# VH-VL binders against q0atu2: the designs that were tried, part 160

Target 1, 119 residues: q0atu2
Amino acid sequence: MLDKKARIRTSREYRNVFEKGKRLSGRFLIIYYVENALDNNRFGFITNKKIGMAVIRNRIKRQLRAIVREYQGQVKNKHDIVLVARAGIGKSSFEGMEKDYIAIMKKAGLFARNANKID
Below, E stands for the ipSAE of ESMFold2; O stands for the ipSAE of OpenDDE; V2 stands for 0.75 times the mean of E and O plus 0.25 times the DockQ between their complexes.

## First folded at step 9 (VH-VL)

Design q21 (framework fv_dusigitumab; at its last look DockQ between E and O 0.04; V2 from the best seeds 0.00; counts 0 for: pae E 14.5 > 2, placed apart)
Fold by OpenDDE, look of step 10:
Structure q21 (fold): chain C 119 residues (1-119), chain A 122 residues (1-122), chain B 111 residues (1-111)
Amino acid sequence: as target 1 above (119 residues)
Amino acid sequence: QVQLVQSGAEVKKPGASVKVSCKASGYTFDSYDINWVRQATGQGLEWMGWMNPNSGNTGYAQKFQGRVTMTRNTSISTAYMELSSLRSEDTAVYYCARDLGYDSGEFYFDYWGQGTTVTVSS
Amino acid sequence: QSVLTQPPSVSAAPGQKVTISCSGSSSNIGNNYVSWYQQLPGTAPKLLIYDNNKRPSGIPDRFSGSKSGTSATLGITGLQTGDEADYYCGTWDSSLSAGYVFGGGTKLTVL
């Protein structure tokens, strides 16, 4: 699980990201991202009922957290990033989800230029 | 089979705008980003930007920011690239290309349009 | 002034082996997979290699790719006259202005 300080936790924090952040859509994910005034990045995760039952939503959320944690060190500093799972994500493999995340993050320019890719 | 078919050649005067179309077929249009790449005569390939057909999100090369607009009409699976304030240096063949970023997490272009020649001259 | 650096030209006789280098930086080749494109005269580019060393269907095994550090290499063995073309390397650049970047291209002449 992500460090407590690396999580978006309050409604106010989420609202700030949605209102002031940029939005990019991938195949399975939508990301909202905005610069923060902290020394660390924070991540939020949203899985709505369109994805499926609570068990499915919780699984997806766990998978997304795992993906974010794996690539956390490659994300540019001082960003709040909210991941919103799209309806089709429930049928996606973990690998597919990961690749979607990477692609979106790259196109968002959120990976650090000096960060090494994990192959 | 996957195909990208582009609109015909264009001749424009400096200061004008050009809008090139790219009609996709053989795959789910809104599942893959369309990129635009141009090539001046005798020169190399130059990436211009990407457009996500589902959301309409775009990312442009810095060189073209403020001058290029990439759009789409999903109902006809067609992507558009409009370049304004044309100058002689914009004379080139313009290609649309499908990128498989979402499939691989890496970006490469597996299918290309046939190219559209845009000539800018007084 | 391409972000990725390629030799402007290479040449060899039929049956020989040639290599085309592609030099970049940590923000592009260093952090991302490299692709290669073949462009025959008067045609659109064709994907030749992706993910550093993978060949799309239809690409013969005479074509190979490799990557090390911030550099990539395209290898062509058993050179044929039909291989005469321009070759471009490309990859994503994770710099502040994220985007795709190409090499300057290499003209391969079959002697």
Scores: ipSAE 0.879, ipTM 0.946, lowest interface PAE 0.6, mean pLDDT 95
Fold by ESMFold2, look of step 10:
Formats: structure tokens, sequence, C-alpha cells
Structure q21 (fold): chain C 119 residues (1-119), chain A 122 residues (1-122), chain B 111 residues (1-111)
């Protein structure tokens, strides 16, 4: 699980990222990201109700949190990052979500310069 | 007081396109999705798709994929639905409806526009 | 016909109670929240019930909703002539062609 200081918690914090941040779309995910004034990153997760019932959305959130947790040490600091699940994500494998996350984070330039374990 | 006010009636020939507008007031436009629903005379409601005004992202019903485009202009709090390659079966009243925005856990249409009649005749 | 099945019509006298059923499947009603809409003649639909059984502000408590398995029910007590309308259930369908679906509608006639 992510440390509580590494989580975006309030609707105002989410709105700031959506309104001020850059957007980049992948196959299963959209990320919004903006520099923050902290020394650390914060992550948020959105699973729109159009994806399915709460049980399905909670499963997807848990999978995305696990992916983010695995790579969080490789993410450049000082960013608020919101992952938005696209409608088709429920049919994606964990590996498919993970590959999409890595690709989109590389495209955004959010992985540290020395991160070479990410395909 | 949430209001959704739609553009006026349209008469079109088969093969043309129509663009219906939906002007929102009484709430923060960017905070809620706008959905579009149509109703042919004497028939039930048919969902066409959703549009997120903050991002511009959309999700269309399979039936309309490739023929419908949903957009917005956030500076005037207005959503648009454009349906192309019209045919007589597209004759209907077209409604815009507000749904909850982010992280709601709910999916329902709490406010509706007055409807826009589109008539397609040869 | 519609993915969600409703009776085409129901009727009762003023002051009585009616129920309107909505039958679906596990991909829609079974796993998703149900809403109900009222459409008075010549007007846009109006939300009556959301999240299976909740009423928006301004909707009288004589309107109620419930859900069991893959079926949902709208209840209306103390019927008034002003309740004559078409009533639609609606929910998200999470099948391969994911999208929002409405029932076919039920015409309520008071007397």
Amino acid sequence: as target 1 above (119 residues)
Amino acid sequence: QVQLVQSGAEVKKPGASVKVSCKASGYTFDSYDINWVRQATGQGLEWMGWMNPNSGNTGYAQKFQGRVTMTRNTSISTAYMELSSLRSEDTAVYYCARDLGYDSGEFYFDYWGQGTTVTVSS
Amino acid sequence: QSVLTQPPSVSAAPGQKVTISCSGSSSNIGNNYVSWYQQLPGTAPKLLIYDNNKRPSGIPDRFSGSKSGTSATLGITGLQTGDEADYYCGTWDSSLSAGYVFGGGTKLTVL
C-alpha cells in the first residue's frame, strides 16, 4: 500500500491536478500530472463508475496501487500524479496495465534518468 | 438551480449532420459528465454516450460509434452532440443530462435539458 | 426489445398503491445501481430514485425503490392523477458492449 503522505486525498487536490496538470493517454490509462511544492510524489486513482460496480472498481484500484507501489522509487519526485482508468481496463490483464503504466510514465518523462530496470 | 438549456428544433435531410447544444448553469460545469439520450416519437429512451467536460473525454454507445461526436466549450459552459450521416430513424428528441463527475460511486442522470427535436425527412 | 424488461402499463385508482418491475441480468441490475425516471406527457424525464432506493430532494416519500437479485421495483403510494406518466428504470450494463441501458418504460394510468 502507498504511504499516506504519498496519496492524493481531497477533491481539491484531485481537481488541482486535473485543471493544472498535463495529460497523457495510454491504452488502458490516462495520467494527469503536475509539479507540486513537496519533496515527494503523491498518487491518486480514479475508476469512473462507467467501468462497473464498486467491487470491480475497487479491484482495479488495488491493482493500480500495486503497480504504482512497485515503481514508486523510480519516479522523479515533486509530482502529483492521477491515474484514470479507461472504460476498457476491466478486460486488461495485470501485465497489460503494468506495461501501459510503464510506457506512459516514460513518455511523460516521470521516471528518473538512471532508471534502467523499466522495459 | 441547475439548468440545462438546449438549442432549437432542427429539420434535416438524410445524409446531413446535426449539432445540438446544451448550455449549463447553476453548477460548476467541469465537475459533472454530460450524457446524451434520445427518444423517438412514442418510444423509449436510448442512451448515446457520455462526455467529461473537464478533459473532453467521451464514451459512446456502440450503436453510434463512428457517427457521433460529443464536445464542449468550457468558457461558455456548453456541451455539444453532433450526429452525422442522418437517416429517417434518427428522428427523435435529443436530451442532454447531467451525471456525477469524479469519484462519486453513483451513476444516474439527475438533471435533464428540455430536449431538442430533430426531424430527418426525405 | 429493451435489455431491461418492464410491464408496458399499470393502472390503479387514486389513493391506491402500484409497483412497477424492472427485470435485467447480472451484467446490469445484478451488479450496478438502479435509477428510476418519471416522464410526464410532453416533458423531459425527471429523476425519481437513484442508488436503488434513494430519493433526490423534492421527491415525495410516496415514491420508493428496491432491488433484489436482477430485478428492481418502483413503488408509488397514495396515487394522484398527476402521477400519470411513463416510468423508466435505468442502470449501467458492464457487458462487452458496456453502456447505460433503460427499460422499455411503463405507462401508469390513474383510474
Scores: ipSAE 0.006, ipTM 0.564, lowest interface PAE 14.5, mean pLDDT 85
Fold by ESMFold2-Fast, scan of step 9:
Structure q21 (fold): chain C 119 residues (1-119), chain A 122 residues (1-122), chain B 111 residues (1-111)
Amino acid sequence: as target 1 above (119 residues)
Amino acid sequence: QVQLVQSGAEVKKPGASVKVSCKASGYTFDSYDINWVRQATGQGLEWMGWMNPNSGNTGYAQKFQGRVTMTRNTSISTAYMELSSLRSEDTAVYYCARDLGYDSGEFYFDYWGQGTTVTVSS
Amino acid sequence: QSVLTQPPSVSAAPGQKVTISCSGSSSNIGNNYVSWYQQLPGTAPKLLIYDNNKRPSGIPDRFSGSKSGTSATLGITGLQTGDEADYYCGTWDSSLSAGYVFGGGTKLTVL
């Protein structure tokens, strides 16, 4: 599970990431990210109406949280990261979203370990 | 079929800039990052950076930060790599290459341009 | 100096087998999948192996790849004169300056 202290909760905290952070995009995801002064990472999730109706947006949000939880051990400490789902994400598979996330995080320099490590 | 076609050979003086183009066809240009890799005469492959054609985001190898700029023109499915403040050691063949990173979660170059020879001499 | 270490050359006769090693560290080969590229004289590199051991369509099964720990190996069996080329391993490096890295290349001479 993604713990409460690992979540970006307030509009002020989201604004800080958007204003001061760097932006990288993949096929279905955009991330905004900035170093924080805390001892842990925090994640935020944004799904806008262009993705689809509430039921689709809620499914995507749950799937993104599951992906972040699965790979949280790979993420370099002390970052605030906001994931923004792009309009096309509703047509992606879970695996497709997962691979997009991994690629973006690697290109951002935020992954310290590869979750696909063979040995 | 997927093709990456690069611009022709360039000869430049030290201190000049060079801009190499890479025209993509046979796939959705915006869906795959374009990487640039160079090879100096008799030397190995050296990665320069990646460029996302949808967003315009880039990531450059530290050695080239401050001298390289990677851009695109989506209306003509063309990627560009501009290298400034040229030195004789920049004499190399420059390749563009497509990566499947966003589909695979791993980076590798499945299609390459034919290469553009850049010669820097006085 | 390349980040990934390959022998500078290898040679064998037609019909024989060769292996080419590629050695890295935990930040690159240890944490990422490895690819191999073939560069025939005067041509652009061509993807030969991806995801450690997978072949693109059109690559014969004479070419194989493997990875163990921080090292990868390219195997070529039934060597042909047309295999004479430079071979490069490549992978992502997760260090502070994250990016793609290549081995120094191995020149394969078919005697």
Scores: ipSAE 0.719, ipTM 0.899, lowest interface PAE 1.2, mean pLDDT 91
ESMFold2 (binder alone), look of step 10: mean pLDDT 93; pTM 0.952

Design q22 (framework fv_dusigitumab; at its last look DockQ between E and O 0.62; V2 from the best seeds 0.73)
Fold by OpenDDE, look of step 10:
Structure q22 (fold): chain C 119 residues (1-119), chain A 122 residues (1-122), chain B 111 residues (1-111)
Amino acid sequence: as target 1 above (119 residues)
Amino acid sequence: QVQLVQSGAEVKKPGASVKVSCKASGYTFTDYDINWVRQATGQGLEWMGWMNPDSGNTGYAQKFQGRVTMTRNTSISTAYMELSSLRSEDTAVYYCARDLGYDSGEFYFDYWGQGTTVTVSS
Amino acid sequence: QSVLTQPPSVSAAPGQKVTISCSGSSSNIGNNYVSWYQQLPGTAPKLLIYDNNKRPSGIPDRFSGSKSGTSATLGITGLQTGDEADYYCGTWDSSLSAGYVFGGGTKLTVL
């Protein structure tokens, strides 16, 4: 799991991202992102009931955390980023989520390093 | 079959605006971003920006920020690119192109419109 | 002027092999997959290679792509007269101004 310091944990922190951040939508994900005053990035995850039952939401959340953890070292510093799962994500593969995440992050200009390092 | 059909040629005067349309068919319009690329006569390809038909989100090349607006009408699966404050240097063929970024995590354009010639002259 | 650098032109006789280089930087080719596009005279570009070395359906295996570091190469074997066209490399650029970038294009002449 992500380190505690790499997590958005409080309602205030989430609210700040939603109010001041930029929003980009992918196929399965919406990201809100804003610069922070820290030396590290923080990530938040939201899975609404429209995605499905709690077991599904928890699965999706675990998968998204895994994806974020895998690529966190490539994300530009000093950002708070909230991932909001879209309704259709429950039927998506892990790979599909990953590709969606990468695409959104690239379009957001948040990747500083190579994602998909398969040359 | 996937098709992108663009609007016809435009002739504009300097300072005017031009709005080019790109009608998509053969796939779910909202699932893929539309990119716009232009090519001046005898010159290379120049990427202008992307537009997500579902959300309406856009990303423009720095060169065109403040002067380009990319929109869409989902009900008719049509993307639009409007370029304002036209100058002679904007004379080019403008292409719309489908982006497969969400399918692969990498960006490339697998289908292109036929192009729209925009001529800016006094 | 283009972010990615290509030779302006290359030429060879039918049946020969040609290579077209595309050089970039760490923020583009170094961090992202490269695509190649063929543009026949008077037509829209056509996707030729994606993900560095993959061919879309309908593209013959005479066309190949490779990537190393911050450079990419398009290879064309068994050159045919119909291959005479402009070729562009392209990739995503992960700089502060994220976006797609093209090479300057290479005109291939079949002698």
Scores: ipSAE 0.901, ipTM 0.953, lowest interface PAE 0.5, mean pLDDT 95
Fold by ESMFold2-Fast, scan of step 9:
Structure q22 (fold): chain C 119 residues (1-119), chain A 122 residues (1-122), chain B 111 residues (1-111)
Amino acid sequence: as target 1 above (119 residues)
Amino acid sequence: QVQLVQSGAEVKKPGASVKVSCKASGYTFTDYDINWVRQATGQGLEWMGWMNPDSGNTGYAQKFQGRVTMTRNTSISTAYMELSSLRSEDTAVYYCARDLGYDSGEFYFDYWGQGTTVTVSS
Amino acid sequence: QSVLTQPPSVSAAPGQKVTISCSGSSSNIGNNYVSWYQQLPGTAPKLLIYDNNKRPSGIPDRFSGSKSGTSATLGITGLQTGDEADYYCGTWDSSLSAGYVFGGGTKLTVL
């Protein structure tokens, strides 16, 4: 999964991204994102109860972390990014979530010119 | 059958604004982004931006930022592109096009409108 | 002035093969999939190739695409007079001004 230093952990940090960040919606995901003052990216993940039971929400969180980790080399450095799962995400495949993530990150201008995905 | 049908030709004076429409049919309008691409007479294709018909989110090419606005009306499955402060160099055919980005992870335009000719003349 | 470079024109006889090149950089072709569009005179563009080398339903297999590094190519075999058109490559550009970019277009003349 993602390293601790690449995670948004505190409520204050989440609030900063929501209040100061830009918002962009895909089909299954919403991202909130803002430049940070660090030398690395940090990611947060939110799965609401409207998605389903804890088992489903925990599976989705694990899958989203796996997707973010796989593509973190593509992401432009110095950003705090929060992924919010939309209600319909529970019906998506892993590949469907992955494609939605890639599309929204590209449209946000967050995929760097020379970055490669981490395989 | 997927169709994108655009509004008719426009003739505008320099400094005016133009608003082109693109009516979608044959698919769920909110499932795919609409992009706008223009082409001056005898010239190449130039991307202007994308609009998400579900959220209303947009992304504009830097050249058009501050002059372009892309919107939609979901009740009639129609996308709009408004370009302001028109100049003679804005004389072009304007196309709307559907992109499959959220399904594919890559952007490409599978269906296009027929085009709307906008002429800016004094 | 296009971000992606294509030859302005190419010519071939019916039944021949033709290749159209599209050259970019790491921020566009190098990091993204390439599409090709055919524009017949007086018409809207039509998707011909997507994801570097895939054909939409209804596109004959004499049209092919490939990508190597920061360049892509469109191949047309068994050339027909109905192939006279402008051909455009296109892809996402991940640079500071993120967005979609097209090549300058190649006019194919069937002699």
Scores: ipSAE 0.694, ipTM 0.896, lowest interface PAE 1.4, mean pLDDT 91
Fold by ESMFold2, look of step 10:
Structure q22 (fold): chain C 119 residues (1-119), chain A 122 residues (1-122), chain B 111 residues (1-111)
Amino acid sequence: as target 1 above (119 residues)
Amino acid sequence: QVQLVQSGAEVKKPGASVKVSCKASGYTFTDYDINWVRQATGQGLEWMGWMNPDSGNTGYAQKFQGRVTMTRNTSISTAYMELSSLRSEDTAVYYCARDLGYDSGEFYFDYWGQGTTVTVSS
Amino acid sequence: QSVLTQPPSVSAAPGQKVTISCSGSSSNIGNNYVSWYQQLPGTAPKLLIYDNNKRPSGIPDRFSGSKSGTSATLGITGLQTGDEADYYCGTWDSSLSAGYVFGGGTKLTVL
């Protein structure tokens, strides 16, 4: 469920990530990420209307949240991370999104050395 | 079929720079990252970095930070690796290789260029 | 110097079996899939095994891979003189300097 501490919540927090953060593109996702001053990570999710109808956008957001939760134990702490769905993501599978996320997070250097999937 | 064809051998003086090219064919160039790997004579493989041809994003091995630049020209499907401030230790064969990371979530190099010999001597 | 440790050499007679080990850590082999590359003398490396144990098209099933914990193994059965090459394991390393790492290489000699 919703963990307020793990969410990017305000427009200012989103702007900070987009303006100050690094950007890395995969096949279906773009991530923006920046170190924060907290002890934990925060995640934000963006799906624009070009992706499809609200039902489709909400499905994609739920799938991305599930992927992030599954791998959050591997993510280095102290980062604000915004996942932006690319227009082609509607044609992907859950596994396709998952593999894209894994690759982009590895290349961003955001996966920790000894992190494990959440038990 | 997929091919990666590299530029010819180079001889350089210490302190100079070298730019190696890697022309891709047989696939959509912007779909996959190009990595650069070098191998000194009688030594193992040493990874230098990756470059995403779609975005231009790069990630460099720590050892080469500040000396390596990886770029591309998408209109001619060509990747480039430039290494500056050359030293004798940079004498090696330099390879470009395609990685499938975004499809698999794991990294491996399915196609390799033929290699470019760079010799640094005074 | 190499993050992944391989034996420097292995040898066996034609028709025999060998295994080549690759030892790493949780930040590389433990959390990432392993690939193996064959490098024939004077040539570029060629992908032999990916995703720990999968063979690309054209690689015969006498080449096999496995992974346990922080170690990976390449198996080669029915050795042929054409298998004489250097073999490298490789994987992603998720440490602070995140990037790809290779083993030091293993020279296979077919006697």
Scores: ipSAE 0.634, ipTM 0.865, lowest interface PAE 1.6, mean pLDDT 90
ESMFold2 (binder alone), look of step 10: mean pLDDT 93; pTM 0.954

Design q23 (framework fv_dusigitumab)
Fold by ESMFold2-Fast, scan of step 9:
Structure q23 (fold): chain C 119 residues (1-119), chain A 122 residues (1-122), chain B 111 residues (1-111)
Amino acid sequence: as target 1 above (119 residues)
Amino acid sequence: QVQLVQSGAEVKKPGASVKVSCKASGYTFTDYDINWVRQATGQGLEWMGWMNPNSGDTGYAQKFQGRVTMTRNTSISTAYMELSSLRSEDTAVYYCARDLGYDSGEFYFDYWGQGTTVTVSS
Amino acid sequence: QSVLTQPPSVSAAPGQKVTISCSGSSSNIGNNYVSWYQQLPGTAPKLLIYDNNKRPSGIPDRFSGSKSGTSATLGITGLQTGDEADYYCGTWDSSLSAGYVFGGGTKLTVL
């Protein structure tokens, strides 16, 4: 589980990331990201109804939080990052979501990954 | 079969701009990034940037920031790379390439266009 | 000049074995998968190896790849005259500029 300090919780905070941040699209994920004035990174998660029923959306959110938690040490500090799940994510495997996350974070310049640990 | 077909050779004067096209066929154009790589005569491969044809998002090598623009037209499955303020050292063969590495969370180019020769002469 | 270092040339006779090295740093080869590309004279590059050691469909098993620490190696066994080409390693670089980088290239001459 992500610590409370590492979560984006308020509507105002989400709005700030969407309005002032950069956007990058992956296959199953979209990220919005902006540098913050804090000493840590914060993450937000959005799953829309096009993904499926609440049970599916809640599973996806849990899996994305697990992925973010696993790789949080490799994310450049002082960023607010919102992950938005695309409609097709419900058909993806955990590994597929993980690979998409790694790829988009690398493209954003936010992330480095040891190749031996990806396999 | 997957194919990337590029526009023909260009001859430009210093200070001009060049726009190279890359038409994709044999796959869903929006599923994979297009990367641009150039090669000066007798030199090695130099990466210029990536373009996501679904979103239009781009990432450019620092060396080309401010001079390169990568775009696409999804209705005709075509990617474009425009390089401005041309110098003699921009004389090179320019390649587009499909990034299949996305399927594994990495980056690698499985299909390449035939190349477009751009000559910048004084 | 290149971020990844390759020997400029290697040579061997038909039927022999050759290896081509590619040396980088922790921000590139150390943290990312390596690919290899073959460029025959006058042609576009062709993907030869991806994910350090995997071959695309149609690439014979005479070609192999490996990675150790911040270095990668391309191995070619049973050399044929048609293998005479330039070979490039490539990987993502996670440093400040974040982008793809190629080695300087190695010209393989089959004697």
Scores: ipSAE 0.064, ipTM 0.736, lowest interface PAE 5.9, mean pLDDT 87

